# Designs tried in a protein design chat: VHH binders against Probable fructokinase-3. Part 22

Target 1, 345 residues: Probable fructokinase-3, of Arabidopsis thaliana (Mouse-ear cress) (q9lne4)
Amino acid sequence: MASSTGEKGLIVSFGEMLIDFVPTVSGVSLSESPGFLKAPGGAPANVAIAVSRLGGRAAFVGKLGDDDFGHMLAGILRKNGVDDQGINFDEGARTALAFVTLRSDGEREFMFYRNPSADMLLRPDELNLELIRSAKVFHYGSISLITEPCRSAHMKAMEVAKEAGALLSYDPNLREPLWPSPEEARTQIMSIWDKADIIKVSDVELEFLTENKTMDDKTAMSLWHPNLKLLLVTLGEKGCTYFTKKFHGSVETFHVDAVDTTGAGDSFVGALLQQIVDDQSVLEDEARLRKVLRFANACGAITTTKKGAIPALPTDIEALSFLKDQKKRQTNLKFSKWCCTASPC
Short names: E, the ipSAE of ESMFold2; O, the ipSAE of OpenDDE; V2, 0.75 times the mean of E and O plus 0.25 times the DockQ between their complexes.

## First folded at step 12 (VHH; framework vhh_7nfr_2)

Design r6 (from k5 with S50T; at its last look DockQ between E and O 0.30; V2 from the best seeds 0.00; counts 0 for: pae E 15.3 > 2)
Fold by ESMFold2, look of step 12:
Structure r6 (fold): chain B 345 residues (1-345), chain A 122 residues (1-122)
Amino acid sequence: as target 1 above (345 residues)
Amino acid sequence: QVQLQESGGGLVQPGGSLRLSCAASGFTFSSFWMSWVRQAPGEGREWVSTINTGGDSTYYADSVKGRFTIARDNVKNTLYLLMDSLKSDDTAVYYCAKGIYYYDSSGHFDYWGQGTQVTVSS
């Protein structure tokens, strides 16, 4: 008789997938740019790919345009081993596009083709509920909350996953220009806060949500609720801080020559979820959690060393090789330091 | 300008019940989570209960679980705390608070009411 699908738990990631267009020339306005490079993206999709590249089981739930770009994006998911049974195609709306530049005067300029885009049109009755019920972890962001019908689809998917026993993982992925106001963004991001088991935010997002420039443990804990298992605040090159019911602390990251930070947070989240999906008791054991977060930091760091998000997401082999090289580097420094301190020459 | 006005406190016997109300104005009530916080004589402020924007998720301190019920009416812009099986330990000033889901009692809520006194006389 047919055995159950794989021993590994399924991580289902819900949300948007889109294309960012970045100028071929730096420092120009969007209208001045002679051309654009397309950069497939979307935080929930990047998380799913990150999980799969690390050897985990991942699926993606979302909606794409029935167009060449939508089918290309679905192909990228499939090529990377992400289960695509949750993808819908909209026959009328186009795949979301975002144009972004950093001008020479330091101002960011955005232009979004989301009027509406297909991702915004996912309806609750289009959801693959069987796939969602099979999730051991259900991961999501906040962009799906911005408009209907996708907001209702997001809420239905969360409800079904929770009722089936999934661990709910939330990374808001704030993109302020997509929201009608900062106040609406705060309201909607916080409206589902109490549903999550794991929450990850950046220090910038923490400041945004609390309206508090003081980045300390008390500020982070002001967002705590009794049903959380883990609250993470990522600090870029300074690593992360973590909070649970019983303990809190920080884990430093790795020194690397960063090229492109895009997708580093998604790589971090994918690594975290892949490491805990089959043994969630890690969340209650500080020593084990710290090792997982060090691994997640390594994956984030590796992602910054290459251009793009998806091309830069590491495999498990690449992550282990990176950690091995860092251990050798620290060992060599220790012996060199010993020589200098023991015999100053 | 945010305003929160609590009412419904009073003197009650142990085992009795009270219903607290908080009238809210000056903000879009239905868009914010709301909390109850209490302060006993000579003590710091203690978080009691929180309710999300839609009222479908409710959270309680261990000391009040199973005895207190938080509710909201987004049409009347009113927050409620239904208090059953009251004990002497519940004697405090009860405050309605606006803000994000969780704060320590030292002021991560955006706004507070004036409070309403609940006294449980042994």
Scores: ipSAE 0.000, ipTM 0.246, lowest interface PAE 15.3, mean pLDDT 86
Fold by OpenDDE, look of step 12:
Structure r6 (fold): chain B 345 residues (1-345), chain A 122 residues (1-122)
Amino acid sequence: as target 1 above (345 residues)
Amino acid sequence: QVQLQESGGGLVQPGGSLRLSCAASGFTFSSFWMSWVRQAPGEGREWVSTINTGGDSTYYADSVKGRFTIARDNVKNTLYLLMDSLKSDDTAVYYCAKGIYYYDSSGHFDYWGQGTQVTVSS
């Protein structure tokens, strides 16, 4: 694989970064919790970090509070090699926080401190347009569409990136509680649907966006638009399904001892984008795309083996090592099955 | 339950115009892209047109581009297809469909109506 010494394409990720506060004790109310663990996050930020850890070039565009948490988050991006030239600090608004409650049934509830938070107040005039224009891939979510002025900033950034020739990557990353209503969420998420070149949705999001409980290719393809290059449906432990203009299929994921699924989708997306940023022709080659998706699934799987999102994102070395080990296991299983069939005990 | 009911079909002369309507219910109409698909006798289903949620983006098959106009009224939960300069080849059953794009002849829309017959004949 000729290491083309050329400058790596820039992946610019646009959107929110926040801190989740996770109770140190499960099964109690937030008020009863004796403490919280800080879990930095934000799907776009996680994607940027994922790209960087895999050896790609990444930048983040967003707004943080000019406070301890905002600077901590910016520091995390820098520490992970993400270009922070697209970050703005708000002197009046605070960094977004979320408190996570674990219900007895295992479901997570979020209490958001965003009234408003700095990320919601990003304005079009605050955008580093030069950075955005330099993007080979421009990645974004849907949270930035919820309120003004960030919505306008999102639209402007997307427009500028598109005009500059960037591939637009869209992961809605649905957070229903952040929207005024499910209907508004659907409307706004779909309002820019036709602008994206790549779209990734989960099975949950597929159901939500289509209002169809049937998880099949037909339902997925109802989300296709004429300018789409790749539609991805992630299915958790079942892997992913992909759709292009020419072919469709599925790629199985890897079985791992999952500890925390947080950030797995972000890791998947980061890995995908990192693999295609410099050669988009992969999207037209099914065999090559399947390899990329296998790699992306591996990164997602690895991310589930550790607690948290950002701490669990793999490096390229870790990802490759994991894949190598998986191949060995498969070969050994085949050999063992062959030996058992050849020697009738 | 999702319901799509087409209307407005009929017999028209070549060069004539027709307006189709689709009444939608059972889902949040304003939140979804909508499309028209048609099926001629003995042929597979053919994508005709798609419109986004706000109506500001529209897409057309090459066969109908410049002649057909898709529109929507989100207050009335109604999808429209204005067909101008109709040709004999436009003769088909026209279906209203929930979804963005017709991927192939197999039809990949999650819901469609019963259809309305459009016949273009001299």
Scores: ipSAE 0.021, ipTM 0.485, lowest interface PAE 5.5, mean pLDDT 90
ESMFold2 (binder alone), look of step 12: mean pLDDT 81; pTM 0.825

## First folded at step 13 (VHH; framework vhh_7nfr_2)

Design u1 (from r1 with Y101T; at its last look DockQ between E and O 0.58; V2 from the best seeds 0.00; counts 0 for: pae E 7.8 > 2)
Fold by ESMFold2, look of step 13:
Structure u1 (fold): chain B 345 residues (1-345), chain A 122 residues (1-122)
Amino acid sequence: as target 1 above (345 residues)
Amino acid sequence: QVQLQESGGGLVQPGGSLRLSCAASGFTFSSFWMSWVRQAPGEGREWVSSINTGGDSTYYADSVKGRFTIARDNVKNTLYLLMDSLKSDDTAVYYCAKGITTYDSSGHFDYWGQGTQVTVSS
């Protein structure tokens, strides 16, 4: 049943799932806030859900607290069609919580309940190795590298997936406040760099990793390693740049009225992986890769038009509808431009 | 701010050995991949070898594979290149560089040292 000619390959996403709490009012400190809205999240979990909503096969590997929030989060994965056989529950530690506010002076405040949280306590001997071996793509970030035992679990999962032939996909998803220092974050993020087949970073992460404010192709290529198949730099509303052994270029994104950018990168990654899992030769064909990246940009753009990450992740139907509507808008723009330049309109 | 200082070059007979060192300062050495690059008399720089942050992954140009060994000491902030079975074609100025690349020498590295001359003469 798995890996048949008519069946989709499995994308296994490894890492944290947590709840962000955001103040009900803007511009206040965490202590001043009268209440918080809960926002389930975690980049690896969001990627798995994104894949599933686009019609792909996804699984999640991670650890949650044996608590109401942990079971709620597992329920969200299940309701979205994500294979939950890789989820462990910790009897003692709680599900990770993060409280985040943007104060009126423009500074962000964070309070993390991770001392430790359950996700940090995943051990190598708790891994569902058969699920990991079944991955056609194994996707991960860097947060699992922060401390033991989860760091060792992450490393074993990568090893097992690679030995089984999976494509390794790495999105560091830097959350700098979770690290003891910027230097430790850079060291650990770069320590597994050459293990990945696909790497996606944002322009902010590229600047962080290189300590170079010049955002050009040379800066991005300073992070290229010989076994890499694809390096992507996402540029928010400007789309993305891509690098392979044979070619490089840029793909513009779509202009939308953004409401909440949370999860846009995860939506982009999920779309990318879902589009290539069953035919990885796309990575060697620039025209096909550009079409996949345009689709991934569309999914990211759609995600920004709604509040939250998970609620905003598009289905395949929503993505196709969006692309159809964008073609209509481009046609109307052409006529408007021609009319204004050729005659007043 | 970034300072890279190479040493250990010299004149060597074919088949001989040298150990190059690079003292690094002005950045968190252990957070970055490091590389050796060389420039022979003439034009162009040629990538030689790269090593990851922890030293557990190493990469070599085909021209030096099996003869050269890259290593690092993150306590002393020092990069090394152990050069064995040297050939006249290895004659060059060798540079320590901050960064990765195994593809080409077009300036993918952030910073370069001043270099150390290696001359292999029969």
Scores: ipSAE 0.467, ipTM 0.773, lowest interface PAE 2.9, mean pLDDT 88
Fold by OpenDDE, look of step 14:
Structure u1 (fold): chain B 345 residues (1-345), chain A 122 residues (1-122)
Amino acid sequence: as target 1 above (345 residues)
Amino acid sequence: QVQLQESGGGLVQPGGSLRLSCAASGFTFSSFWMSWVRQAPGEGREWVSSINTGGDSTYYADSVKGRFTIARDNVKNTLYLLMDSLKSDDTAVYYCAKGITTYDSSGHFDYWGQGTQVTVSS
């Protein structure tokens, strides 16, 4: 029921926020790097910011260090209109950091400073339960499941949100290096699988979670659980595949000059959630869902055109403008093809 | 290679009980949801039950709810289905499947076993 008061539904995103330190010079060791650029991130935080930038109501629940970086990150959330009432500051633990190394082969390696970091130390008793209960959508990842007490906090928050009637959104956002083993990662990710109403996985995650290299509908369908409302598989440049109880299909994405794919998935999820938070009946209407997914794909695509995650997240205006331009291009292409067929030179 | 081997099927009278087992190999059993599906003669595959990785969450089709119990032993890589109060309508080939549940009535799982025949007849 759309709240009669015209107020937008709150999307609460739960999990980690951290700073990636990206070397200013590629192909060198961290020790040889002359400097680093700060790149704030965290998939749940990015989702919250994405929602907010699109005009939605978003809140973030997590724990940061009571240090310069923690306060910087909190400031970024506030600056982007995200409700920060769910943030706790730890006086003893530091804000999570990651140093990114770009190898000569183009692969990224991460060195995490999480031994432990503040985000890992969020306790159930520190949760703003009132905020969580106010969520129409509760979104979470899997990193918060790695260690205690944050695992317990995650479980409590999820429970409270569910009891309050929130839609549970789950993007595992697999980070293998953060887990003790791939098996443990899989086990823990899947341990709460059936709690989610919406699940989004990438093709890489699908393969990982199923241990099946065949990327087809059958493989995706193997991840279906009885209470699931929407399963999404993002396929990068190929768009996304969606599954509901009543229908399934695919939505193509947009071709763009990709610069950095960081945050694209978060943008996609943020856009999806922002579009459905006030009208969940969209999930029952294939035509409407496809429109939402097209919009989500657009947001993801736009995010890839700029460097970084948070800086690249589009506003509603940007997203709409992009879509409008894409329609024009399609119409022009159709007209050009039509003109070429009509005038046989 | 993923292997699922069902056992424990047989002929039973209405009201009787059976215990099915599925031996799993070729994958990390404890990391996956597991399911039972069945196929009656002339019918499509029907989802019966699913169990999560830890065994603390279980799901059942309405047709078997209250009568069947799904369980797992992750140390033995074995899935179980305890079937009580069996009915003639439960006659089917029962398959162990890797995954949570069927998406549709056609029973889409990535892997299932060869099945074990369960016949409920007076």
Scores: ipSAE 0.535, ipTM 0.796, lowest interface PAE 1.3, mean pLDDT 92
ESMFold2 (binder alone), look of step 13: mean pLDDT 81; pTM 0.816
OpenDDE, look of step 13: ipSAE 0.462; ipTM 0.772
ESMFold2, look of step 14: ipSAE 0.017; ipTM 0.494
ESMFold2 (binder alone), look of step 14: mean pLDDT 81; pTM 0.819

Design u2 (from r1 with Y101V; at its last look DockQ between E and O 0.57; V2 from the best seeds 0.00; counts 0 for: pae E 3.0 > 2)
Fold by ESMFold2, look of step 13:
Structure u2 (fold): chain B 345 residues (1-345), chain A 122 residues (1-122)
Amino acid sequence: as target 1 above (345 residues)
Amino acid sequence: QVQLQESGGGLVQPGGSLRLSCAASGFTFSSFWMSWVRQAPGEGREWVSSINTGGDSTYYADSVKGRFTIARDNVKNTLYLLMDSLKSDDTAVYYCAKGIVTYDSSGHFDYWGQGTQVTVSS
């Protein structure tokens, strides 16, 4: 049959992209470290790359410094197939840098170069509105809400995407140290809660947002609003719980030997969005949603088995191979378990 | 130490109006969605209305749409429910609640006050 090539729906991811600098030696303070390795990052950018690596169409909207690091970051997006038409470069401000270490005593140290960084200076009048209007899914976090002018750019981008019919996907990506206070963070994160069609939070974020240490379905549902289509709570090794208007449940993740958990949540979100963008009725069908969440869990799990966020994001081939290997393992375990529980082996 | 104190209830004729108030303390009021729920005699709890942190988005149960208006004052830490065109079916104890209480899979009251009685009679 001679069928026309279809256009895959565009997932537009909005927000920050930055460089984390990680010590070359473990367990030291930032001042003790003799050197640092650069690790490109930023949750919205990681989501866009995750989508693209899985064979989806992604674009990134944000602002970088007109400097070596900003152009390197834009290059990483481009080399990973992410549409770069939404990227602006700031002539005066530098690309955001974060120096991060985990000390031997378990304490994390951070030093941020954001005084301001270019990502904070994206203005509403710099937005590529036609790119945003073309989104079938518009994805965002909360870091862009912290200060002006970027807060206003964030709000305008959400409005334009919603008016054009996009599904709004929200992952707050709470980074408490960047906010003036926990109360300001909660206020701003919750101020746009009802604008989203899909919300994903971690269990830590759920506790923060509710101020409730009881982590159960009732606590999650206290954040449900009437027009929400999907609420996800990620639970690390326990997988995730999902809530829709008609049903709720949980999907276990895959147990792997984790090396670096950085970017696992972004891999999960990218996989979710890539799987639903062209048929959003999945959100109303529990069996199909569970299959999508199992795929998203697989992508997250794969991401933890390798160093770094972006280098560890899987391709569709890697994800399918991982699932095939897990299915073979489950089949062999099922046979062995039947032998041991039903009759002696 | 969340404390919510409802007031403004009373006896009214059908078609009458009331304004309920809820004074909030023990938490950062402006950081949370707030809701009204009610419980009629011999019945379970019913969600009435919710309002977001800034007050720019409001939600209503079908039974009260067009008759009730939720509002908040983040300076005074006070939640309001303006009730117009009251009917006998609106007779209930009205509670304010911290959070978006459009679905409650528990029955405990750790996010609501003692309530204020509204009685629509004649």
Scores: ipSAE 0.443, ipTM 0.763, lowest interface PAE 3.0, mean pLDDT 88
Fold by OpenDDE, look of step 13:
Structure u2 (fold): chain B 345 residues (1-345), chain A 122 residues (1-122)
Amino acid sequence: as target 1 above (345 residues)
Amino acid sequence: QVQLQESGGGLVQPGGSLRLSCAASGFTFSSFWMSWVRQAPGEGREWVSSINTGGDSTYYADSVKGRFTIARDNVKNTLYLLMDSLKSDDTAVYYCAKGIVTYDSSGHFDYWGQGTQVTVSS
């Protein structure tokens, strides 16, 4: 459906952007690694890029180091069509880095260079308030809640966005190692829970936030608040469940040959927000919402087929092509099953 | 094991006041939203009130707004409901629940207490 000729609504994504350094050799210590691959990322930044690649208007608000890495990251945003007017550069603090270690058991360990990093030092007085006020959707994570002054900046930005009438989108994107304790993480994540109009959590996050291992509607609904418009639970290969004031259900995802799941959630969120930013009535129509969520699942699925987060985020053309192909496959399977049932061997 | 134990219910005259308490154990109380739900005889469960982790945000059903006050003490792991200007229609079993509120107010919370009876009668 051709988006009406009007100016697209702006989605402002607030939070961190960083570089992950992935060892070129697995199973060795960081010190033993002969080299590293640079993997730019940050959940809010990825969401902004996802929106932009799908044809939406996106801006990023955050703080980077006034260094080569900071400027590289800003350049990536610009290259992908994300408005960078909300980026501040810190002359003293460095851009956040993370070294990823893959253990022999397949588990990933992260060593963060954030002591502090520039993203943690964003102040309320550094915020581009005009940009934030122009947002139709304001999206944020929870990492920005960990320390001051960025916490205060986050709160101010939320306040300004809300006052301006923006839809608040919240993906906690839990990173336990960055918090002083699991309890503190849970407390702080939940402290702003009632402010969000849309919340997306993973199954892992649902368990963490509820301390309940049972993944059912009851557990999910325990995270509901009276002002919430949409609660989403992503379940990886099982798709997602959705809850509104009027209806709830599930949307299955697509089977793909997954290479790397990094950024899949961000892609999902970006796709969702890009589809609803100009018509929020979708949130009140179950049939329309299901279509949007199917699209979001497709974007998430596509993102898993390539290495990295940002490089794997699909364009609108790629997403639509993928969906078209999936529909053809389903029809062919139905026809093949029908032909097998109709031909009495 | 998660445990929620309500207390403070009883018989009160219309216009009277009661204070309910819920003692919580078996989970990190300060990390969770908490709620009160009630069930009148012959009726379904009705959401009454919810409070955030820090206690700075509170929510109420329209039926109790302005009369009831939800509060929490995270040091004591206790949830409270102050009920003022009680009416006959407030007669119900009151339950403490872990969580915020369900979209349909049917009470799909993770854990519930056993409830405490509140009877408002002349």
Scores: ipSAE 0.195, ipTM 0.641, lowest interface PAE 2.3, mean pLDDT 91
ESMFold2 (binder alone), look of step 13: mean pLDDT 81; pTM 0.818

Design u3 (from r1 with F32Y; at its last look DockQ between E and O 0.65; V2 from the best seeds 0.00; counts 0 for: pae O 12.3 > 2)
Fold by ESMFold2, look of step 13:
Structure u3 (fold): chain B 345 residues (1-345), chain A 122 residues (1-122)
Amino acid sequence: as target 1 above (345 residues)
Amino acid sequence: QVQLQESGGGLVQPGGSLRLSCAASGFTFSSYWMSWVRQAPGEGREWVSSINTGGDSTYYADSVKGRFTIARDNVKNTLYLLMDSLKSDDTAVYYCAKGIYTYDSSGHFDYWGQGTQVTVSS
């Protein structure tokens, strides 16, 4: 029903959308690879799609090349119900491409077509400010901070969303090779830290930002600022740790046969935002927050069971079916245990 | 490698003023939030103030709001604390620290200097 969907809060996601090219053969250098599979991506775009596939309202703000790949990526957003009014196309620059492999010696090898790519060229005067002002949640990462003019567009969009009353959600999504240095990455990621209401980092990002190998609650809290509402540390197969003004704890994830972890964090964030956008008081109630985080963990887990990010993002039906199957599995284990202990011969 | 050196403390009358400095080296100062923390005799450490990487956002404990001002100079790698309207309760050793600190004073900042003594007495 159109009226029911029109009443949900809008989640606006700002940043890059690109194509990752993954070798068809494992363990080779980029030059040795005989071919590549294209994997449309970009963390902010993945979050928008994740929200929409779960039945939420999402929009994407960013810039693509006026080329076959840019129009394909815009098509993917529209096909998934993401509002496309914030998309711009650059007449000269190409859509960002990334080639990434893990060589047999264990080293990562990268080649980026971002010299510059269209996403880097989004200007403040190109922003759809009306769309941004309509956000109930404004979500962003750190890649758009790397260079101008996109850095200024990011800052403007964030300012406009904040002034309009949006909840600011920040997932840095560190891509270290894209930065001139680790020090510059840390400086820029931290430069906007206190603007955010919600921050999610991975354990790898926490180590990067703190330069502290000890991954405990104290290390995470060293990044807490007084106006944060929620800090999340995702721990992969161990779930997540959460911190608020009044409480902290952890939520376990689900055991699945993982195939490809790409996009699991974006799925987690999309699920979180979709669950809280219309009632943000959840952030003040630990029991309710834990239920939301368990749902977000489920979406992240489902995403790891398929290759690619976008193809693996669950619908609300898929997430509910997964949770029902997990309850059935848990019930069967308890029944089996009861039978074995109740009357053994 | 990290070195933090506080200075500027001393003995002052109630209502007086002091300016603390912290010279930083051995790390990229502009990449980190910086904080001031204090420890009164026989007490635990208490968070005083924090400043973001660019210096455009500042935070203060309720006990010092309106009296203390934190500032930084990313060219000189120096953190400052301007203290006005000092009270006897401000008597403590003041430390600068790398990182953000919450109102939960637990001492989990990564690095601490030697501290500088501030004594407010009449």
Scores: ipSAE 0.235, ipTM 0.654, lowest interface PAE 5.0, mean pLDDT 88
Fold by OpenDDE, look of step 13:
Structure u3 (fold): chain B 345 residues (1-345), chain A 122 residues (1-122)
Amino acid sequence: as target 1 above (345 residues)
Amino acid sequence: QVQLQESGGGLVQPGGSLRLSCAASGFTFSSYWMSWVRQAPGEGREWVSSINTGGDSTYYADSVKGRFTIARDNVKNTLYLLMDSLKSDDTAVYYCAKGIYTYDSSGHFDYWGQGTQVTVSS
């Protein structure tokens, strides 16, 4: 439902954007790899792009290097319709890079080139405060909390957004290797926990943050705070669990042939935010929320069917088409079951 | 193993004060929000107060706001509840809990202590 004034609410996503370099050959060392594929990413950036592709209004706030990679990344945002007025370029620091190593055992290792990178050096005085104040939703991760001055910039941006009346959306998007220690990660991630209106965590993050391996409602609710409007736990192929002040439940996801799960969470969050930005009353209506979460699950599922994050993010047309097809399949299955039960063999 | 041990409960007259303590072990105390919950006889568990990791943010139930103060010492791995101006209605078993808050009176905290009895009686 378009707001009565016809203007879409702005979702501002704050944080890092970087390039992952993926070896063209698996099972070899980085030094032995003959080449790399560029995979642009960054959870906040992906969320912004996801929102935009779904027809929402999105902006990105962050810092990139004044180099070829930085400008490439900015170009990707622009190409996808994301407002880039919140981007700063650093003339001295380089754009963040990550090299991905796939071990023989299937585990992924990351080698980060952030010593420091431009994204880490965003200062409070560099923030486009006008843009931030214009946000109806302000979304952020936890990577920006790791070091100064970006931490201070994050705090300032969050403060300004909140004062302006924005809904604060928090996806910690845990990257353990980027933190000095697991303890520090927990401490810092939780330090701003009570400020968020919406929080989304994965099952892995739930376990990490609670140090509890039990995935149940009790464990999830331990992350609840009095100002929280929505707590979400994403469970991969099992869908998501939601908690509000008044109700809680689960929404199943869709079965797809997954190729790459990268960006699925970002797609989910982007879809959620795009659906609620102009009507936050959805958060108080369980039936409406479930519909939104179904949509979000669909977007996440679609994202897994293609390689990469940004290239796999669906448009509104793609998402709607997917949902329509899923309904048809369900109807056909029900019909087939009914026919089998009705025909007395 | 996570352990929470409450202490400091007792009998007090109306208008009196008590200080509860909770000793925590088996987890990184400074990385988690902590809470106090109480249960009166015949009633469900009621959230009382929560405190963030750094201790700079505190939350209280309306029933205890202005009278109770939650605090923490991350060096000692200890949670505190200062209870002032105690009333008969404050009579309950008080539990230390790992976690922030629950809207469900059923208490959805992942770990709880054994509790300490607070009795306010003239």
Scores: ipSAE 0.000, ipTM 0.273, lowest interface PAE 12.3, mean pLDDT 89
ESMFold2 (binder alone), look of step 13: mean pLDDT 80; pTM 0.813

